VHH binders against BTB/POZ and TAZ domain-containing protein 3 (BT3). Designs and how they scored, part 38

Target 1, 364 residues: BTB/POZ and TAZ domain-containing protein 3 (BT3), of Arabidopsis thaliana (Mouse-ear cress) (q9syl0)
Amino acid sequence: MSSSTKNIPKPPPLPCITYQRFQSSTRKPSSLMRLVPKEALETWDKLFKEGSGADTYVETDNKSHFPAHSSVLAAASPVIATLLNQSRDKNGNTYLKIHGVPCEAVYMFIRFLYSSCYEEEEMKKFVLHLLVLSHCYSVPSLKRLCVEILDQGWINKENVIDVLQLARNCDVTRICFVCLSMVIKDFKSVSSTEGWKVMKRSNPLLEQELIEAVIESDSRKQERRRKLEEREVYLQLYEAMEALVHICREGCGTIGPRDKALKGSHTVCKFPACKGLEGALRHFLGCKSRASCSHCKRMWQLLQLHSCICDDSNSCKVSLCWNFKEKMKKLSKKEQSKWRLLVENIIRARNSLGPFSSRSSGLI
Short names: E, the ipSAE of ESMFold2; O, the ipSAE of OpenDDE; V2, 0.75 times the mean of E and O plus 0.25 times the DockQ between their complexes.

## First folded at step 17 (VHH; framework vhh_7xy4_2)

Design K3 (from J1 with S61K; at its last look DockQ between E and O 0.01; V2 from the best seeds 0.00; counts 0 for: pae E 13.3 > 2, placed apart)
Fold by OpenDDE, look of step 17:
Structure K3 (fold): chain B 364 residues (1-364), chain A 120 residues (1-120)
Amino acid sequence: as target 1 above (364 residues)
Amino acid sequence: QLQLVESGGGLVQPGGSLRLSCAASGFTFDSYAMAWVRQPHGKGLEYIATITWSGGWTYYKDSVKGRFTISRDNAKNTLYLQMNSLKPEDTAMYYCAKGSTGEPFIFQYKGQGTQVTVSS
């Protein structure tokens, strides 16, 4: 009896939510109501409240009956349309039973199907009930409104896990994302809540998913930081090399080419790295222990780096440029590759600043 | 078999307090939203309080808001309703209700109930 281990296909990986910062256009929920004249909304709301011409009724658990119009309800929800048809008696009468929820929520739900009218405080109060009703009865417009309300600060650390579970059950991806984002943002606080503890017991797979999401998020943040730091280093190296060329070719401060008199031009140097590099060059020129000096070693590296980037080493005024270039040809392929990679990274960093990024020398 | 057993009801004077309990069995209690529902004599069912899986969110009907507190102990599979400042209008059969699996806030199952009578 060969136990065919049914390879339960691994659930597809949660779509890598590329955090495109949906700039939540703070479109005030009030903007959607602007397309329908107020008088029209009032007419529909009046029709609902008065029940004039009602041909059906909605029944709730409290035995309340709301007169309703079957055509309006059926038009608003295909599920309700089906239910009304199924409820049709021999006399052609129909009814809709909505049980298992507060009658107030049912009232709000039915009112919404007529006029989309609601009271904001009541919506906040019944938002979870209405979310479920909107899902069960396939009312996308109400579902969207519930999602908007939930996204407007209704979710907190105490309810986030419960809301996440509800959102999953109701296929509300946006709210799942909001909840996940909250968990990632403040994992320490959320993981200490009763919601987390209960979820851990009832749904350990969800816990694992959330933890993995947190770890991934942190890893991404760290990687982003590392890349930014690296970029900064490469830019500094680029600036240093430019300064080096400037000093060697044109002169700056107290250091200049041997063949040119340093015109004491009090002109503000355009190269921010020149001041620092001038000091480094002075040290380098005066250092008696160049072989063991860390500062001199850095200068050697910078000179070598320049030689790697310099296209005209034969006419270059940077000291030892040609010598370093010749030396580089004798390096191992591995070493050459390292220098090549460094140059590529520097060039990439430079190109990332775009044509307009004049580093405004922020006055620190 | 799924069971909800309500207890703690009784006769109380106006302004008194009662604590109702609902012992749940036959299902994973912490995986469902729970509610308290009451039925006054000759009237329909009224949902008076709802609580999420962890208790991270609660709902109260306006008539009981500030007087009643719904809570749950998931370790004990027990739902509670603390009722303070009871009024004659609170006289009803009180039921514990369980949410549906697919529809967490649709309450389809209730217990046998416990009678609460508030009278002078």
Scores: ipSAE 0.842, ipTM 0.972, lowest interface PAE 0.5, mean pLDDT 87
Fold by ESMFold2, look of step 17:
Structure K3 (fold): chain B 364 residues (1-364), chain A 120 residues (1-120)
Amino acid sequence: as target 1 above (364 residues)
Amino acid sequence: QLQLVESGGGLVQPGGSLRLSCAASGFTFDSYAMAWVRQPHGKGLEYIATITWSGGWTYYKDSVKGRFTISRDNAKNTLYLQMNSLKPEDTAMYYCAKGSTGEPFIFQYKGQGTQVTVSS
């Protein structure tokens, strides 16, 4: 007796514009986009609430049930249409069983099928149950509404693992990415939650996937941090070399708090490393134990670095430049290669500066 | 050139212990997460332990948790795996793996491996 009911037309999807009119308080509903009169929505909502002319029922947990209209349910969901055709109670009446979710969620689900009406705070409270119901019964408009609610701050560290698992089962890629990003961003906090501990035992493949994603993200962040720190060191060395040349060619008098008081209105030096380097150079020139002094060691290294870059043979005003060029020739090829590579990296870092960089002040 | 050289494997009785080492070169060791993977004879690869670049966080597969300890010495560019309470099911070739951006660890970088055999 059920063959003629299997030929029922596929029900039309609920209008997205209708439920979007009730969703957002931050965007004014547009009267230009209304497809359904307000009175029609209220009529269907009233039909659901009053149950006049009901020919079937929805059974929930604890054998609680409420009246419903098979034509409305079948039109809203092809899955429900099939289930109603194949369900009969003791009296021959059709029915729809929805178990495993709170009765309140079932009520909201069925109400949405009639009229797309919902109470916002109750919708948020049951959003996960409604996501599952909308997926299982193929109600895309409700599924989209649930996704929007989840995406707008509903997910936290305590529930992210549960939401991720449900989103995967409901094929909600957008929410899966949101959850994964949250796990990666704060893995320590997420991995200490009860949701993580339960998932570890029930879904070990997901645990492995999440751990691998966290480790890959950590490696990428550390590599970026290392590259930025390395570039910063190279730029500081470049600034020191510029200041060295400036001091040796033009002199940069002592301009600072103590010197400023003695000399009055002095112009500021535009070479950032000049003050510290000028003092180091004075120490270097006057130090009798230069070979054993750690402060002079830094100056030796800077002079060696300059000599690798400088091409002003016989005219360079940087102290001992020629001596360090000769010292460079006497180094092993391994040591020469280390200095040459360092110079190349410093020049590469300098050349990567944009025209508006704060570090370009002396040479723009 | 990136190199990972595993050592410390061998034959051991059930319940015994071994310590594996992985000498790393050709990259900035303390910038990357590291892992140990194993391959039983004629079977697929299995991730068993991972450690972050600083050594602050570790993960273990349940089958080795509590028995194996991953550690690293960033000053020596060396990764370690202390294996205690060894079982015959732990018999495998053990490889060291380097973390990488955007790519799975197992299939990009591993050394020659070191054989661990647990038999009575």
Scores: ipSAE 0.000, ipTM 0.322, lowest interface PAE 13.3, mean pLDDT 76
ESMFold2 (binder alone), look of step 17: mean pLDDT 83; pTM 0.849

Design K4 (from J1 with G55R; at its last look DockQ between E and O 0.01; V2 from the best seeds 0.00; counts 0 for: pae E 14.6 > 2, placed apart)
Fold by OpenDDE, look of step 17:
Structure K4 (fold): chain B 364 residues (1-364), chain A 120 residues (1-120)
Amino acid sequence: as target 1 above (364 residues)
Amino acid sequence: QLQLVESGGGLVQPGGSLRLSCAASGFTFDSYAMAWVRQPHGKGLEYIATITWSRGWTYYSDSVKGRFTISRDNAKNTLYLQMNSLKPEDTAMYYCAKGSTGEPFIFQYKGQGTQVTVSS
């Protein structure tokens, strides 16, 4: 009966997701490689500024009129195209009315529709207005630019709530996340701002959402901390077990195997847990009330844990290793499962230290 | 009914100061951005200052930047404009304006205005 050893093909190596740290190259907004020749931009900018051949106009709240070209505006924005068509009078004349924003912002907006030209300082100044305009009139390129500016440190604790609300209204998810992150990072400061107080009154749902986000974040942090603490405990247990084996097999300090004279080895013990464990063992050996002693109980648990991990309990020099292994066989399934889980967790913790962790992986 | 009532205007010498107030009623004041606009005689309306509902963001026109300060007291439903270092060019009718819901920088409604005259 020829046992055909089915060569289970080795699973393909997991793609090394090289988390290329997208070094957010702080590409200075300046390096927007203007793919458009400078002369072309100047031509369009000149056309806008001079208004030569304008067949329509943009009206602002201050009743200022900007001459404009209907074809250019319509090409730049489908929304504006529709509005211009709707505005057409009996004579075929069209107009665009932009009310409720500073005339400067409107000027910048219209200029942008022609040539995409802007002044950086003015963009920063009117970034929120321009964001609104870009959203309302469906100008994605301008919207992106506004988002970039907002993402470059424009947002602070005092304005974050306002910016968040505006970003939500303009469907700018990126800025929403940035604002949310700021709120989570410094909830105490942000919640003390006037912006928060006003928002609480005007938009209680948003407050609730933000509070929930903060709570969730804190819960995650707490959970992470708990896991780290647990990991540390498992590592300590591992180290203690290694030390136990070392002491029982080779001897350390004043304690060693019964069958071997403690060679005063001047060699510095490589096991950090040996000193503590030596004390614990001394106590254990001398304790008259082992059954009620908390220290002895811990030692028993360590010895039992060792027996669970030890592959050669018959030849093991660790005291009671064989006895505990036999005892473990008599435990309930539930108890056995608990010990198995503990061992698994210890092994997992050990494996998480990576190959270069200075914690001397004593070859058990 | 929505009402905006401006006050605090008057005659002032160049270099002087005034504080304008706008009493708002008939809407949830703290839910809207507010603005000050002015209209010089024979000229169009211009936005000179805007404040969001939380006072976390403010805008000033270049003409008033560094001299004027917009503020609000949401508990009193009042908008303020502190005007310092007044110039003859600041002579105008000053109006309080209410922003739109969801579009905070779109302003609707203005009051009756208060006249500010800067003259030697």
Scores: ipSAE 0.032, ipTM 0.500, lowest interface PAE 3.8, mean pLDDT 83
Fold by ESMFold2, look of step 17:
Parts: C-alpha cells; structure tokens; sequence
Structure K4 (fold): chain B 364 residues (1-364), chain A 120 residues (1-120)
C-alpha cells in the first residue's frame, strides 16, 4: 500500500455537530406524571384572553400593548421575571417589552406561557420567531415544540441555510444535524440557493466549514466503499482456499450439476467456491506451461497463499504445498512481507464474519 | 433534594372538614404553581386544585369547586387544602404537586401523601 499525502489541517468543528437524541416529552424522576386536566388549561387560556386582574402589560412594536399577569410570566421564564422586576412605567406598573418580532408571534409566545395553547397553522408560520423567543426567554417546552415542527418537513433546500444559522445561535443540536445532513446530501442544490449566497457574503467562515464537511463526507464515503470491496475480495480468497483444501483432501463427490441437487444420504457440497475451483485446479495440474500461463496465474497465487497458512508439514494433501513452502523461503523479505500482510488481512476479514452473515462465494 | 411532605389527613364523617398541609423544601417555593391531586384506592390520579405562585389565582375541578379551598404561605413554604362538606367520594390519598418553570401545567409529586377517609 503506497503512502498518501498529508492532510490539510481540519477546520474548527461546527459547535452543533455532536448529536444527542432529542428527549421526548417525558422525563421520569421517582413519581413524575402529567396531571393537567383540560379544564385547567382552558381556565388559564381564558385568563390570558380576558386579562382579568392583569397587573402588567406586554409592549410590542409600534407601542402596541396587551394586558398580562406578572406572576404567570415570571413563573414561566426566569429571564422575564428579571425583566419585569427591573421595569417601571410612569404609573409604577411593570411591563415586558418585546421588539424585533411580529406582534402575532409575541401574542402566541405569551399565550403559550399561560396555557401551552396554540393554533397549529399560525405556529408553523411563526416557528422561527418562536424558536428565538423561547431561547432568549428560556422556555424549554416551547423550544421543544418549535424543534418538532421544524423536524416534520418544514426545512427544505431553500431555507436550510437560514435554519442552520438560527439553530446554531439557539444551540439546537438536532436541527443543526438535520440541516448539515441536507447540505451534505445535496450540496449542488443547496449551494445554488439565495440563502447560501447571502450566507457566503455575511459569514464566509461558515461557508468554508460547510464545504469542508461536504468534502470530508465524500472522502469518507469513498474510503468506506473501497474498504468494503477489499474485504469482499479477502473473503472470496478465504472461501477459495477452504474449497481447495476440501477438493484436495476429499474430492467433491457430493456436488451434482449446477441445476440439480443431490438427494439421499449425502448432502450437497458446503464449499461454495468448489464448482469453479475444480476446473481451475484440473487445468493447473495438467498445464504444460504453468509458469507463463495466464489461466494458471490465479491458481499459483492461491497455492502460495495456502502454503503461507498451512501448518501441516508432512501430511498436507494440497498439491505442491511443500514446493510453495520451499519457494516462500527463497523470496526476499519484502515479498515475504507482502504475503504475510495479505494473510493477515484475509484472516481479519474472516474473523469479522458474524453468525448471521450470508455470502455467495465467487472464484477470484 | 426536592421534598414534599403532606399531612393533616384522617377519618371524618360525611359533611365534616379537614385541612391538609404540604411542607415544601429543596426548591424556590414561591416561584412555582402548586397543586393538589388525589388517588382513590385502586384508581388513577385526579386533579383537584391549582394555585399560582401568587395567592390571587386559583383553579378547581368541578368535583370540589365551592367545597375546597387551596391556599399557600410562601413565607412558610407551605401549601394548604381546606376541605369542607366532605363526601364519601372524597376518600383518597392526597398528594401535593409542584409545577414546572416554562411548563406551568405539568405537575410532579414525590411525597407519601396523606390519607383522607370519609365514612359513616
């Protein structure tokens, strides 16, 4: 195996690449249970909508206001609790100011703090704004809901870059992984979108991170494919070697014609390579010019391989085993190392074979 | 080390009264909504009442509305349930439960509960 060039230093890892399973809605200490009847949710939703007994208000863009209850808001978010404690208007009332998002998103956010009630289509429309609000105000339940909505087909190739950037800023590992996977799977389509072009201008370091991730993924995929193909070759060699020993010691008396199975007290041959190998061995044994015959080349290699593994000095029934063992002693150390490495790889591939593995043997 | 310790249960005649207490520790009591739930023998848990961290917001199930009063003393870290006009169907194990930040309608309980038995 030839040496490879040294790799370029890896870029810094994306902070959201490590994936942990998203927790379901259940976390169970000793006696956890959900005890909220529909009546309680409806009561709190009604309180929000009617505003009875409100002691604070929420201010949105353009000085729009709606009434709220400081105890509910503060219980739902420690960040909001701090903000309310620090705020006072001219009349001494507390307030919560939320700017930079549509008023509809603020309304949905506050309603969720009271009752977890929401309209599904409006939730989908404002899901990104609500994700930001839930992160900024530390509302994990809303954050989880936003993540679930994004994960259910909301993300497409046109918006994946925008969602990725937002998910990184909100520390949403699951969505970062989903977005990165989409970029890797279809880089051509994603890299041609307007979202990518905007990101390229505003955040070129992120673009380089994504390009490097795509390149690394392609390289790993090709290397895994190459290694799997190589291992299949090693397994074929092992199976051919077992068939060789079987033919030389016992003959293949239990194999019938390809299209007909034998019946009776005999079983069919259990060495899959036996049919093809018998012909190759017969040719090899009768060939007048074995050293130069192209048909014999593979048989030379198989016999040499057997001799490297065979520990039977006097009773080996494989043809020419002793001759190849003697020939091996006369090879250079470099050539001996090549055969030893091949043997190690074949044995390693064979040892990785699980009890459930099923394989057709082909002659090499 | 969250702890919820219920007390004040006992045997009463129909129409009688009891006052349950729940001593809370291991968390900032006045930052959470609190609830009472009950479990009749051999049945699942039933919601009874909820009180927000302030004393001004209370909610009751229909089965106890007008008869039971939930209250709290944030200075003593104690939740109360005043139960009046008790009926045999109020017989159950009573638990107090703590709400969650950001999920105000998800309640968790841990205590052994206090048994209330209403019989002739």
Amino acid sequence: as target 1 above (364 residues)
Amino acid sequence: QLQLVESGGGLVQPGGSLRLSCAASGFTFDSYAMAWVRQPHGKGLEYIATITWSRGWTYYSDSVKGRFTISRDNAKNTLYLQMNSLKPEDTAMYYCAKGSTGEPFIFQYKGQGTQVTVSS
Scores: ipSAE 0.000, ipTM 0.197, lowest interface PAE 14.6, mean pLDDT 75
ESMFold2 (binder alone), look of step 17: mean pLDDT 82; pTM 0.843

Design K5 (from J1 with E103L; at its last look DockQ between E and O 0.67; V2 from the best seeds 0.00; counts 0 for: SAP .747 > .668)
Fold by OpenDDE, look of step 17:
Structure K5 (fold): chain B 364 residues (1-364), chain A 120 residues (1-120)
Amino acid sequence: as target 1 above (364 residues)
Amino acid sequence: QLQLVESGGGLVQPGGSLRLSCAASGFTFDSYAMAWVRQPHGKGLEYIATITWSGGWTYYSDSVKGRFTISRDNAKNTLYLQMNSLKPEDTAMYYCAKGSTGLPFIFQYKGQGTQVTVSS
């Protein structure tokens, strides 16, 4: 009895939500309404409110009936169109029953189908109801409006988990992302909420997904930090090498080439690393224990690094450049590769500063 | 079988308070939004309060806002409605309602109800 271990294919990895920073252009929702003349909106709103020429009605749980126009409702929602057709009686009369929600939400919903008119405070009050209605009856415009409202600070730490679940149920990916971002941003607070506790019990898979997202986010953040720090180190090394070349070629401060008299040029050195490197070189030249001295070791490394980058070691004024270059040829392939990689990283770091990044030494 | 059993209704004087309870069974209570709905005699259903899974968000109708408080104990599978400052207009049959699967704020199921009468 060969137990065919059905290799349940691993669910495809959740699409890497490339956090493209949707710079939410804070375009005030009011700007989209500007394309429709106010008079037109008023006309449609009036038509809804007055019900003139209504050929159908909307029924709610409170036994209220809203006169409506079947053509308008059917045009606004394919789902409603289908429902109206199904409701057609022998006399050709139609009706739409919307039950299970507050009548006020239904009123707002139907009004929106006519004129897209709404009161902001009422929208905030019924945003979750209207989201569900918009989803259920396939009204994308209302759904977008609900999403915008939810994205404008409606979600907080207490309701974020509940809203996330609702958003998932209504296939609202944007709000899912917003909620996830909130969880990631303040995991400690959110995980302490009743929403989290309830979700943990009712949907442990979602908990796991959220925790994994948090861990991944943290890992990315740490990696980014590490890369930035590394880049900084490579830039410093680059600056040090430039300073080294400057000092050896032109002279700076108290140190200069052997063949040139150090003209005490009171000119401000443009190489920020020269001052530090001058000190290091002075130490190096005076140190009696170079072999055991950590400072001298660093200087040796810098000189070696320079030799790796220097294209003209034969004419180079940097001390020992040629010697190091020859020595490098004798190194193991592994060691050579390490130095090559270091040089590549330094060059990469340099090139990342772009032509305009004059590090203005902000004198704070 | 899904059951919603309301309790705590009764006769109360104007300005009085009542606490309604709804015992839920036969489903995963913490996986559904819940609501209180009332029906005055001869009138339709009014959704007066709604609560999300964890209670992270609540809705109140204007008629009860500031006077009524909806809450839930998921460990006890119980929904509550604290009613304060009761008015004669609050006289109705009160029902606990359960949200639908996938559509949490569409309430399709309700209990048998509990009568609340506010009279001097």
Scores: ipSAE 0.843, ipTM 0.971, lowest interface PAE 0.5, mean pLDDT 87
Fold by ESMFold2, look of step 17:
Structure K5 (fold): chain B 364 residues (1-364), chain A 120 residues (1-120)
Amino acid sequence: as target 1 above (364 residues)
Amino acid sequence: QLQLVESGGGLVQPGGSLRLSCAASGFTFDSYAMAWVRQPHGKGLEYIATITWSGGWTYYSDSVKGRFTISRDNAKNTLYLQMNSLKPEDTAMYYCAKGSTGLPFIFQYKGQGTQVTVSS
């Protein structure tokens, strides 16, 4: 029992960018996929099983030789084509050695090269062996089939780290992503497994990569929450500014132009912020210490924001609009830029609403 | 320097049990999938069980499934095979085998093996 006769050759290096893009961007092969009649597949499967006209052999550990057809094997795998050519003896005979795996896995591997035929239960049983063989011999169609099987709930918290290491060794980006996602989603459980302990000792660089990915994921989640909360604030400010203009020009509830208040009848208010703003305006109008009141500060801020947006220099009905425009001119350029940026952000948030948003004011 | 030393074989009656051990040294045991392989006298090799790095996945041949259990103790650098309900057909030389980091589940064996004989 020589260990040197059990080795399966390493596959040739694939261009990383081409392989990774193909594996990560689509589950399907290119437009070269073709429908094949059942009878054609059965014909090739029969050729494999019967071996008529075989000109080479596949040697396995169990002292068996599978008869095979070098043209079929070489067409299916450029790695096998090279190995068959290198194995040629002085009589012109060739062979392919596949050692180190169960003979049943070799049988399934070679059968797949002929006809893509397989038994489902046997394929699942040998899926990891076949994944490695498909990688070693550069057989993308078999690799994709193995990936499909693994993606059907085969991976769990107990085996995810083992599978991740396998997927990295076989350059299976989709399975690497699935495993990484599982690590990120349930880091506490996964980091307590035997698989994590083993990886920590044997592959500390991978552990570091996984920990950094978990930290980055948490940071992204925090940043997304912050941005969503900020966008909500901008939209509320926009709604408040629209309601302020509405109240000052047209009247709403108990506040606004005398003509509307005296009529006492309104169509349904289309400005959702009016109720809250009426409370703030009522306090603002009745507050004796308005300039120094912290509760009135929001109203002052809204008036300042309005003045930055308002195009009507002298005819604007919003209270103190002119005064705030004048104050804006006296601020430093740095302070003016801060207000201008805030207004831009508010408008940007408003403009990002789709046609179906419930927050779109008066336009739907 | 890499060594795989199998032990625990012997003579046993049909229906009996044995536990095989494989002591590993000269490499980082935790970094490799491991397997048990057997060879009956004058016959080919049969891969009967496989276990991943941490034991998260195992494979068994149909000839031993349900009767044999592969396990590993990574703290002791030891691979085990618990063999129950032994049959005369289980008579063979048993070897443990090591995968590689680049070629997991492509196994190599190097030890002298341990003989298991099941005879009445």
Scores: ipSAE 0.647, ipTM 0.882, lowest interface PAE 1.7, mean pLDDT 80
ESMFold2 (binder alone), look of step 17: mean pLDDT 83; pTM 0.846

